# VH-VL binders against o27280: the designs that were tried, part 155

Target 1, 266 residues: o27280
Amino acid sequence: MDSMNVPEVLEIKRIVEESESVKTFIFSWDFRREVRPGQFVMVWDFRDEKPMSVSLIDPVRSEIGISIRRVGEFTDRVHGLSEGDLLGIRGPYGRGFELMGRDILLVGGGIGMAPLAALADEATARGMRVDALVAARTADELLFLDRLEAAGVNISTCTDDGSCGFKGFAHERLLTLEENHDMAAVCGPEPMMFQVMRILDERDVPAQLSLERYMKCAVGICGQCCLDDTGFRVCAEGPVFWSQELSRVREFGRYRRDPAGRRVPW
Below, E stands for the ipSAE of ESMFold2; O stands for the ipSAE of OpenDDE; V2 stands for 0.75 times the mean of E and O plus 0.25 times the DockQ between their complexes.

## First folded at step 7 (VH-VL)

Design j3 (framework fv_bamlanivimab)
Fold by ESMFold2-Fast, scan of step 7:
Structure j3 (fold): chain C 266 residues (1-266), chain A 121 residues (1-121), chain B 107 residues (1-107)
Amino acid sequence: as target 1 above (266 residues)
Amino acid sequence: QVQLVQSGAEVKKPGSSVKVSCKASGGTFSDYAISWVRQAPGQGLEWMGRIIPIFGTANYAQKFQGRVTITADKSTSTAYMELSSLRSEDTAVYYCARSTYDFGSGYMDVWGQGTAVTVSS
Amino acid sequence: DIQMTQSPSSLSASVGDRVTITCRASQSISSYLSWYQQKPGKAPKLLIYKASSLQSGVPSRFSGSGSGTDFTLTITSLQPEDFATYYCQQSYSTPWTFGQGTKVEIK
């Protein structure tokens, strides 16, 4: 899965402000080092290194994009950077999404739309019909609507407060959707993904889900990358898993573990 | 309740550009997609593209990619369609029409009156 | 692109007749099909959406049926105001595409 272990220092070519809290950083990329939707890279600011999903894969322009939400010290520092500044990038890592069939449902919550936006580009390039359910707390936090629309994706929006589209959660909107798809890809908060997965399983729709919270473990020896009943390591065997694999994991969608290993409900 | 009101007829020379407007009256267009559909004399309907104003971008039919630009001004509830490098075969009536943008909502329930564009000489 | 083919291209009918128009998609479009009526010099008017849902304000003599690739518009008792051209349209995938039209003419 590891195609390169040493960070390359790359110049930030362009920055796109996706929302008040999310920016996409675009870099020139040599596609001899292949990147697939669903994979992540390690972003190094010369002090700390964090995993970030690849949100744009453009071999025609020789560019990749990495979308970063401002949530703490590392991301605050990266958000303070400008075009022309440098970041270290290594990877890609992890298993990418697989596409099958003629129509696909994407269900993304918040920054979880980042890897799904890259997947949408690949699916539309293959001539698939793409339906995207884009969920956020408020309208201002819905991501990639312009990019998805430009690509010909059919979009439905959900906001917790009803400020854009369906008022409620992604799984509540999905329950009102009458159609089945050949497959689905899901990325967002684990409680959302768990609810969505259960609905798709009842409808016999094969689903792939991306588990972002474990990606910070870039080494093989890391307890946080292991799932309860399966022993899967997200960085080696994920972050993308089939729903049939995740249905065996009691932890998924129900609880997580703090730094001391204690169970903490979502 | 909502009406779509389009700009008046245009006569253009080959190689020029035309910009047609479509104003929503009696409601907002922010919750809707606005499509542009043309019809050459005696011919059928041809979808050119659409804009969803709240998304801030447009989607175009491949045939018109590179020649058509669809924009929206939220402050005036007005959508625009600009077609460049005009040819005689672009002579048509151009319609704007609205639809909701949710899944399964690609039907156009309100239409503008149409704008005749003639490309001659 | 999805090709939409209507049959017939034209038909002659009398007031009171039952008229059927068919529309075939080159691939499955589920139920994402609409029917429009257009009179000379006028914009199209939506009649049916999602294959079988009657648009508000449209007379009940109009009905739609079908799914997948084959669809039908039926007018059960043709009225004088129904002489027009009818178009089907798919909204399953962009670009949205229309059938070539069916002209319903007075017999």
Scores: ipSAE 0.556, ipTM 0.757, lowest interface PAE 1.9, mean pLDDT 86

Design j30 (framework fv_bamlanivimab; at its last look DockQ between E and O 0.04; V2 from the best seeds 0.00; counts 0 for: pae E 5.6 > 2, placed apart)
Fold by ESMFold2-Fast, scan of step 7:
Structure j30 (fold): chain C 266 residues (1-266), chain A 121 residues (1-121), chain B 107 residues (1-107)
Amino acid sequence: as target 1 above (266 residues)
Amino acid sequence: QVQLVQSGAEVKKPGSSVKVSCKASGGTFSDYAISWVRQAPGQGLEWMGRIIPIFDTANYAQKFQGRVTITADKSTSTAYMELSSLRSEDTAVYYCARSTYDFGSGYMDVWGQGTAVTVSS
Amino acid sequence: DIQMTQSPSSLSASVGDRVTITCRASQSISSYLSWYQQKPGKAPKLLIYKASSLQSGVPSRFSGSGSGTDFTLTITSLQPEDFATYYCQQSWSTPWTFGQGTKVEIK
C-alpha cells in the first residue's frame, strides 16, 4: 500500500548527458504516485542509496527524470550505467515547491538547477512568466540552458570566471536587476542561497529555497539532515523552505555539519 | 553601429526548404539573441523563434515546431533560419532582428533588411 | 498564445493631429509591451519598449502608456514621416505575438 517506502526496480529508459559531470536518467513513471517539483527520490544501485532531486516530471509521456552529478563512488557507478540497466527508486519524499502569482524568479547554482528545471516546466505550463538566473563556476557547468530556453524561460547567466554572461556571483547579478517578481525559488550552494535570500527579503519577494544537505536516509528518522536552531529535518520537513523560515536559522548560509555533527564554516 | 545583413531573395518549390542567413556587422551576438520574424504580403508580423548564440540554445513558436531550425555560427557572427516542407502560405518577407533576452526586455532594436521568399510551383 | 488586438485597424489623419492607437492583450502582460513603426518595403523600427520607454533616437512626440491588458501609443503632433503602420508586441511569454497593425494614412 505504502509504495513510497518500497524501492521499485525501474529500467533506465533514456540518459541525457547534461554536461561532463551531470547526466539525467529517465524512467517510466506511474503518476498514481504523484511527484512534484522540489521533491526527491532515493536512488538505489543495489549497493547504496542516495537522495536525488527530481529534475523532469512529464505526465504526458509518463516519465520522470533524475539528474545526477558525478562526485563520488556511488555517483561514479551510476554514471557507468546504460539505457536498459536497472535502478531502484523509492519515493517521492519531501515538500515540493508552491507556485503563486504570475511571474517567478528562479536562481540556481550548479546541480541546484535540477529541481528548478522541473519547477520551470510546471510554471510555464500554468502560464507563468519564468526568469531564471543560472549560476556556475564556469560555462561548462551551466545546466539546462537548452531545456529552459525551449520552455520559454528568460535566461541570465553568471560564472565565477566570466566565461558566460555576468562575471561574478548570482547575488551580485541579482543586485543589478530591476524587475520584481511575485515569488522566487532558489537552489544551489548554501552560501549563494543565503546571499540571494537576503536580497529577495529586502525586496519583499517571497522565496522558497531548497536545501541539499547531507542525508543518510529519506524516512525522516535520521538526524543528519536537521537544521541547527529550528530542528527542521530536510528530508521530512523540507527540502523546500520559505525564506521566512530560514531567516530564523542561524546555521543557514554560515555553517554546515560534518558526518560527526560538528559545525564547520562553509 | 551594429547592422544585420540578410541573404538575397529566393524562389522555392512547394515541399523544398530554404535557408536564410543574417550576418552581424559592426558588432557581435555575444550580448543578444537573434529572432526571426516573417510577414506575408499585406499581412502583419509573426515571430518564428530565436537563438541565443552565447548559450547555443533556440526556441520556436509551436506553429513552426518541427519545420524551423535556427542556428548560429559564432566565428562568422551569422545566424541562419531554415524552414522545411515549404507551402504557398510560407511566401513572406523573413526578417532577422536582434532581440534582448534576459529579464523584462524582450524587444527587437536592430532589424535586418528582410529576405523575400516566394513559394510557387 | 497571447492574442494582441489593436484599435483602430486604420485611421486617417492630418499633419499636426494627435493620433492615439490602442492595444489590448488577451491576458495581463504587466509592462512587457513594445511598439514598432513600419513603412512600406522596410523593416520595422522600435519606438517604445517596456510599455513607456522611448527608444534612443525616436522623436519625443511618440509616447507609450498602459499596463496589464490595455496599452496606448500616442503621437502628439503627427509629421509627414509618421504615416506608416504601427504594431504592438508582447514579450511576456513566447511565442512573442504582435497586434494586427494600425495603418495611419494621410487624410
Scores: ipSAE 0.630, ipTM 0.811, lowest interface PAE 1.7, mean pLDDT 87
Fold by OpenDDE, look of step 8:
Structure j30 (fold): chain C 266 residues (1-266), chain A 121 residues (1-121), chain B 107 residues (1-107)
Amino acid sequence: as target 1 above (266 residues)
Amino acid sequence: QVQLVQSGAEVKKPGSSVKVSCKASGGTFSDYAISWVRQAPGQGLEWMGRIIPIFDTANYAQKFQGRVTITADKSTSTAYMELSSLRSEDTAVYYCARSTYDFGSGYMDVWGQGTAVTVSS
Amino acid sequence: DIQMTQSPSSLSASVGDRVTITCRASQSISSYLSWYQQKPGKAPKLLIYKASSLQSGVPSRFSGSGSGTDFTLTITSLQPEDFATYYCQQSWSTPWTFGQGTKVEIK
């Protein structure tokens, strides 16, 4: 386990431009180290370290992909890298998604589609029917549509501006859908996830949701990612939670804690 | 009334390629997916693949993977199916068909008239 | 891939007869099953979608039933224009697959 906590310096094998703000970095991976959709890795650019979801798991090519949205200084530096450059990667960490049933609904918003794309690959490989509700602010921010279609995923899109698909938010689109599923996996902005979870609960659809919190150690020691009241550590007990677990989390959909531990509203 | 009009019959030699077109009229091209289905003489129906023009993405049956390419031109509301490395077994009538691509979809409610493709030496 | 098996492969019937065609999927496909009619030299025509929904413009003598693995197309009173080949098609997962067809002939 100690080896898992030491960053391995890996070469960027290739870079896929998913959108204007999102790139997927692909690395060679030794699959003796198991990785599951929904788990995350700590990416180290030798200056700073950030948790990132695994968006591609390809045992055939012995590759993993990490999708990163350009949002700040760290990601700006990473987005400036080229194929052949080096990054430190440690992990994977956290609890990933569990698959059950014959069909699954994926609801993703923005970069939240990253772990769901990996889950879609696994689900389709298992012969499951996969329906994916892909949400974004605009059409050009919709992610992984090519991958999903190629995999046989049924896609429904919604955009805030109506530039592609349903005009509105994911939970609004979900309300218009009649299909029921054996389970659901959700990842995106927490306000979106909160609303989606409520709808799924009303429909008695078992749901797993991936939370995003500030994580420092990734190994459940520092407590920076602890959720109020429950003491759940997003890096250890999560980031994937069942809806029943999140129902016990007071802060879910309401606020998060910043690096200083202060409450920050969504 | 929504219609799909396909290009005319083709006679091809083995090893060559054929490209069939399917022009949609009377509806919104971007709201639907276009599938290609073929039927050999006296045989049943075989799904080849599908394109969602609004996403410009396609899905192919494994049998045709690497040999078929489905494309769409949104400006002309036309879908294309190109099949390469033609064999005698590819002799068939090729249909384009419209379907929705959302959840619960998968039924093809509008069909083209078909394009006969004959592969012979 | 999901295999679709129709029964029978062919049948003979008279005008006014009740005709039943069955389709079985190799695995559960919920209600993602469609029925098509095809006449010689013509493209298939959608009759039923989502197992039991009648396509607009299709006569009410056509009906579909079933869920999971077993499905049925029923023609309550066969009309002269109904002599054709019928196909079931699953859309549970890609690749979409069709049954081998059922030819309805004049007795």
Scores: ipSAE 0.890, ipTM 0.941, lowest interface PAE 0.6, mean pLDDT 95
Fold by ESMFold2, look of step 8:
Structure j30 (fold): chain C 266 residues (1-266), chain A 121 residues (1-121), chain B 107 residues (1-107)
Amino acid sequence: as target 1 above (266 residues)
Amino acid sequence: QVQLVQSGAEVKKPGSSVKVSCKASGGTFSDYAISWVRQAPGQGLEWMGRIIPIFDTANYAQKFQGRVTITADKSTSTAYMELSSLRSEDTAVYYCARSTYDFGSGYMDVWGQGTAVTVSS
Amino acid sequence: DIQMTQSPSSLSASVGDRVTITCRASQSISSYLSWYQQKPGKAPKLLIYKASSLQSGVPSRFSGSGSGTDFTLTITSLQPEDFATYYCQQSWSTPWTFGQGTKVEIK
């Protein structure tokens, strides 16, 4: 186990408004610190620190982008910042997605599309065929559609209210899609991921799923991100897990943990 | 050759309902959305709602919620639009149109010939 | 709901004229806009989809441009068969909505 990292204070270079509730904050980044799609960083606003997925990895422009949904006090404060303001960033941490084969399916719900957008860029750059199922509550909350289309991704959509694409849940739409992918990558609300994983397992499609858990240290020391019965640390062995690894996890799809470590139903 | 053929003109009294049919021929039906668009005399186009037959789901413009019902019968490749509690303002030509429904466009590339509905007292 | 506003509501033009019709959305719709032509007594006909893509069988004198909130339909050399009413339509989200129409009449 290594010593704890300290955040590097970085200037916000650009802010992209992805939706009414989601902004992408872009920073200059020294890629001697390698970043893989599916890894995360800890974002420090000088009062609190939260894990955020990397949504843009651009070694050519020496930039990373971090997409943040406004959901509470921390994210409200960060959303109030402007270009030129400062944030602390430490990382990257965790195991990213591993690409295999020639055909990949992405299934993302809400902000879960952030790490998948980064993965889509890498997959298309490798010449893979990429299908994406993008889910949200409403059409205005579907993320990264133009970016995915420009990258050559084949997009299917679903919305709870039916305002764009299929009206219903991602796993229901998935049943109507082609079954011939070499792998899948999934990120979103855990109940969605559980249902999607079940379908992908039945189809014998290797799947990697990105989990969200409470984190403090992010380097595998404090134990706050551990999964029941396996000892997996989301910050070290995850956040991306193969579906086979998650099939042994009692809590997956059943509950989440609050900052005090208490079980909270989904 | 894909065609949408609608049922014939109707004259109705205020307070009654009308049901217009739209039959697809020469192509697949369930892979598209079927929209209903109306046009009052001398007026523009107004989207009323659509159905996606493969999912058997419909959604409607707020103005028509509670008065319009759009259904589809996949076995006969026919969509239906029923408008209830008719008023004189509902006098219009009613079109069905085929479109895509996923991200990518939602443009209406095939239209029915239109069904004139006259509501008179 | 996304409101679509066309300008002008009508215009008079001569054969050979260049005609420009604009359409403005009340919020960004990216490029998810279509243009339709309608002649009296007939159903609308798709001309342009996804802001700038020409539908099969539509003459090249028709073109579309724009993204976000502002879009244009251009006819570079008006022909006798082009006297009609033109509508824009957004397909960003339901309810799908049309502009109020632009009637192009012979001068």
Scores: ipSAE 0.199, ipTM 0.682, lowest interface PAE 5.6, mean pLDDT 87
ESMFold2 (binder alone), look of step 8: mean pLDDT 92; pTM 0.946

Design j31 (framework fv_bamlanivimab)
Fold by ESMFold2-Fast, scan of step 7:
Structure j31 (fold): chain C 266 residues (1-266), chain A 121 residues (1-121), chain B 107 residues (1-107)
Amino acid sequence: as target 1 above (266 residues)
Amino acid sequence: QVQLVQSGAEVKKPGSSVKVSCKASGGTFSDYAISWVRQAPGQGLEWMGRIIPIFDTANYAQKFQGRVTITADKSTSTAYMELSSLRSEDTAVYYCARSTYDFGSGYMDVWGQGTAVTVSS
Amino acid sequence: DIQMTQSPSSLSASVGDRVTITCRASQSISSYLSWYQQKPGKAPKLLIYRASSLQSGVPSRFSGSGSGTDFTLTITSLQPEDFATYYCQQSYSTPWTFGQGTKVEIK
């Protein structure tokens, strides 16, 4: 087996506190192993292994960054680590984002802004015009605004409570934006992504969506490895999908599968 | 009581391949890794590799890399070890064994009965 | 790879004897060492894990000790069913490696 299937033990070089609940862990990376925005790595704390999207790709400093939200036992343990501590990293895995055209819209919800921040860096380096719609429940949960501003990205914000920018949901804000883009990339809660996708489809904007549940499928970590209504093999194809690929999937944004294969609402 | 049940003995010609199965009963794959360990006649134990089925992740000893493939089918709780380009030196009993996959927890508490593989012309 | 060396390669003993088997690792493996018993024609059986933890169902006459590079398996008051080959194994770093085995034979 390739080196990607064996965890490499890496030292945490720097930790950036993005918010009260989100930290970015930065590691030295040998860029002979390519990593692209939208790909993920398996993070191993020597007890459990979880997929995490790459949020920083910096070949000049020879670093990658992985942004982790504190939501459970594994992430609580990782958040307790300090600079100099060790983590196992396998990967990268999965299909990354593809860039096309001259301008791109990024739509990120919460931690879903993490892989899109890496994409923003690549798009701006290629000379594309980048507009980002950053959505969260409250102002304190908006992520990467300073990185996006530093990269030259045009930023719109929306919060459910109106504490920053537009008061409302991402799709409601998107409806007030009239300018079209050559493509879009979307990452966040699946119901948000579904609503955003439908608006982009009606506007004939090709969109790529990053589906967290399919990161596990891409490395064989899944309960169900098939999308209903298409026969589509999620384990080999994710986590990034074109909106046209998802247009026939009735489960997208509405249902997930339990271990028995039953449809359950989000 | 978790048991590992392996497929039956095989007699193979040099240059062929063999695929041995290991079916778990009385438990799930979710908490365990499955290792393959072989033992040539009158010799000691040699670890070949393992798979963590929930992650579909396999690791191999360098000696076997390129000739061995370890896979798992979660729907049937069955792990497989396929060894290609067989030589007479591959004549051995092949065992599957389970462990947890946490750091340092590679001790194997349940073993299959073993599968004798004989490579002869 | 971590090399595991057992001493002795074989020994002869009588029922009731105290038997000690030593295992040495080529580098520190902390406490991540296990001991197995194997009888002719049978799969190995786990006796001790984490250097000194007795596996459930294993008689208390078996005990393990050691850390770092030097480990010992002790059998107090050897029984007829204890005549077997014993292997140590490290689980500190892949590939996991076994000692060459120690055969405990009837005197």
Scores: ipSAE 0.000, ipTM 0.376, lowest interface PAE 21.6, mean pLDDT 83

Design j32 (framework fv_bamlanivimab)
Fold by ESMFold2-Fast, scan of step 7:
Structure j32 (fold): chain C 266 residues (1-266), chain A 121 residues (1-121), chain B 107 residues (1-107)
Amino acid sequence: as target 1 above (266 residues)
Amino acid sequence: QVQLVQSGAEVKKPGSSVKVSCKASGGTFSDYAISWVRQAPGQGLEWMGRIIPIFDTANYAQKFQGRVTITADKSTSTAYMELSSLRSEDTAVYYCARSTYDFGSGYMDVWGQGTAVTVSS
Amino acid sequence: DIQMTQSPSSLSASVGDRVTITCRASQSISSYLSWYQQKPGKAPKLLIYKASKLQSGVPSRFSGSGSGTDFTLTITSLQPEDFATYYCQQSYSTPWTFGQGTKVEIK
């Protein structure tokens, strides 16, 4: 992480409405500054700065996309912007996903599908076989299904309410899917990622998990980005971690931390 | 290949219940969902709900919630649809049909022959 | 619930005619639209799935197109066995919903 990095002011080239609560903002990008699936950028609206995962990486069109869910005042302001408006972008930051093998599994929950959509594009471009398990509370919150299908991804869905696909949670659906994958990539709510990790560990499938909730500090060393047992700094060493690394972390899937760093049960 | 074979026609009184069966013949439904679709005389098709037998998971159209129950017996490859509190407007032909259960795969490639249910006093 | 509207509700045609039926969804359903044929007294038969993919065993004179909210079923060179009612169905979100049907009648 370079502490001298300053936001570059970029024009919003296109906006794609993904759902009632999610929009993808597309910018021209100079790919001399490498971007990989799983990395994040800091988005600056000239008042506040927040970390957002990169959801589209298109070197042919020289574009990146950033998908943003409306959850608070910053994201409400950004959602009010139009094509032609300006945002500050700095980064990318963090460790991206690594692709290995021939047959991979993606497991995404809600907005966690955003970094996985970018990964799916790269994996299919490399000729890999991609299975994606896409989970959400309701059908209207399932994201990127059209992009995944267009890329040739084999899609399975589950929703908490049964409005699309299996009625239930991602880990319950995963138990019914083929066990033979060379790796998995997982992004979504931490309790679901913990359950998915346990199943993949039992199947001896190496998994990479993205801990997006800890992208609080993008300027380097930050105590609140540090995982208890390992000393990992999510903004510097994450947000993507291998499952064997997270198996050593007492807090993963068991408790979270408030803004002061105190332990709070799930 | 596989056929879906439904139980015979039923004549029922208002307020009673009907239970229609749908058996897979020439194969099993382990990798499929079974939907129930009805058609009132001279009307279009109306989806009632489905079951995914391997997950023991059923979901229903809101209009039928509380009155319809869809179940499956995996050992006999038979699905059932039970509709309670019957009214005259429930007079229809009831079809079972199979699909795969993943996203976008709700198209129904094999259909039962239909079961006529008549509700009259 | 997603509403599916077909146009026309009925049409009269002769053998050899080109027939076009349209289907509109109340919201985007991507490509997750199927077409069925139903003859009197029989169960529906799947013709097209995922908007444009022809079901095995269905004659090539049937084709589908469209994405998002607007979809079309085309029958080139109508045959005697094609006089039937046609339904579109979305499989994007439960409850799955059908159009009201289009009756293709002999002229």
Scores: ipSAE 0.006, ipTM 0.442, lowest interface PAE 12.8, mean pLDDT 84

Design j34 (framework fv_bamlanivimab)
Fold by ESMFold2-Fast, scan of step 7:
Structure j34 (fold): chain C 266 residues (1-266), chain A 121 residues (1-121), chain B 107 residues (1-107)
Amino acid sequence: as target 1 above (266 residues)
Amino acid sequence: QVQLVQSGAEVKKPGSSVKVSCKASGGTFSDYAISWVRQAPGQGLEWMGRIIPIFDTANYAQKFQGRVTITADKSTSTAYMELSSLRSEDTAVYYCARSTYDFSSGYMDVWGQGTAVTVSS
Amino acid sequence: DIQMTQSPSSLSASVGDRVTITCRASQSISSYLSWYQQKPGKAPKLLIYKASSLQSGVPSRFSGSGSGTDFTLTITSLQPEDFATYYCQQSYSTPWTFGQGTKVEIK
């Protein structure tokens, strides 16, 4: 209900089909309004508004990209749009990723690779060595492999069913990979992120994790975005958190809350 | 503390299937992975596979792929292992075991009592 | 699959003896190795995890060491309740695999 922050109406310049269920919508962007990897925008189709991570940041071409997975009525309608159609965009919102060191690890699950693809572009442009572990349930849900390869990223894949790359879960694949990284960035289902964080903590690799579930609070009351033990407001202080911050949150990776505030197991 | 309680012994004919249950009591299921490990008479331990209930998927040893299915019902904190196309070589004690998911994930700290499955004609 | 080989397959010992069991992995498994004790008719019991971490409630006479491919379980002063079969297990990658076991028998 925040009428004071009005969406800008932007034309869809280009659409990239990432998979059968994911599309990236590309818009011209005025970079006097800065955007960083890990931030999100509110996308308005003139009926409903939903938070979406920024997956492409290209100041040279003056473009941003927003990747959207088809999972319900809103996303079905947006997927039906064509180049030249209009969407409302508000933002960016949230805290982005911070790059440190020379050698970084990205661990992405499904659509969680979207913000990490933007981070990979920035890291490689800075001359960093980037290893990416791209995880999904099946091969068809692996995203951005072409973009990562083009950027010079060293890619490992992992599918639960073994249809592409390592057969198993992201944390099991991580145990087989080189332990030598200055930092990691992680985005995907919260249970996956919890297990990955624990391994990285043991290896003394500082990690940043992006919490998608709380992005919905960008259109609501900020108090509803607080984490149990820390009181952090995800829309103001997240969605990206360092692992040392999340290690103090009892609910991270264990349960979530329904609209009534009740604990629901993952 | 947490206990894993398995279903009782079974005698099966070759070619049939068996479904063994493993119920957790005194704690929640979602914080853990459940593995199935078998032991033939006088033999060592053989890992069959596991499920991490929060991921809604399971991993299996290649030897059992296509014959074993591991599932979990989070509402009853019960894991199941179903083995099909039974042969006499499948005669064994079948154990369920809990793994914590932390930086030491993969060790099994709580075990069920075991379920004897005998395959005989 | 990663193969785990234990040595010896069996040994005879007396109460008070120092017992050493070794476990070798066919490839590097870092420190992702656990040791279990199994008594006849019982489920295995976790003794050591992460190569050298003692499980809560396990007597301090048990210790583990090693990294990479070579690992050792040591019992410094064997007690009557320690006569059992011991198994190593790797959790570095699926499928998880066990050694063939080492039976510790009364001399």
Scores: ipSAE 0.006, ipTM 0.415, lowest interface PAE 15.4, mean pLDDT 83

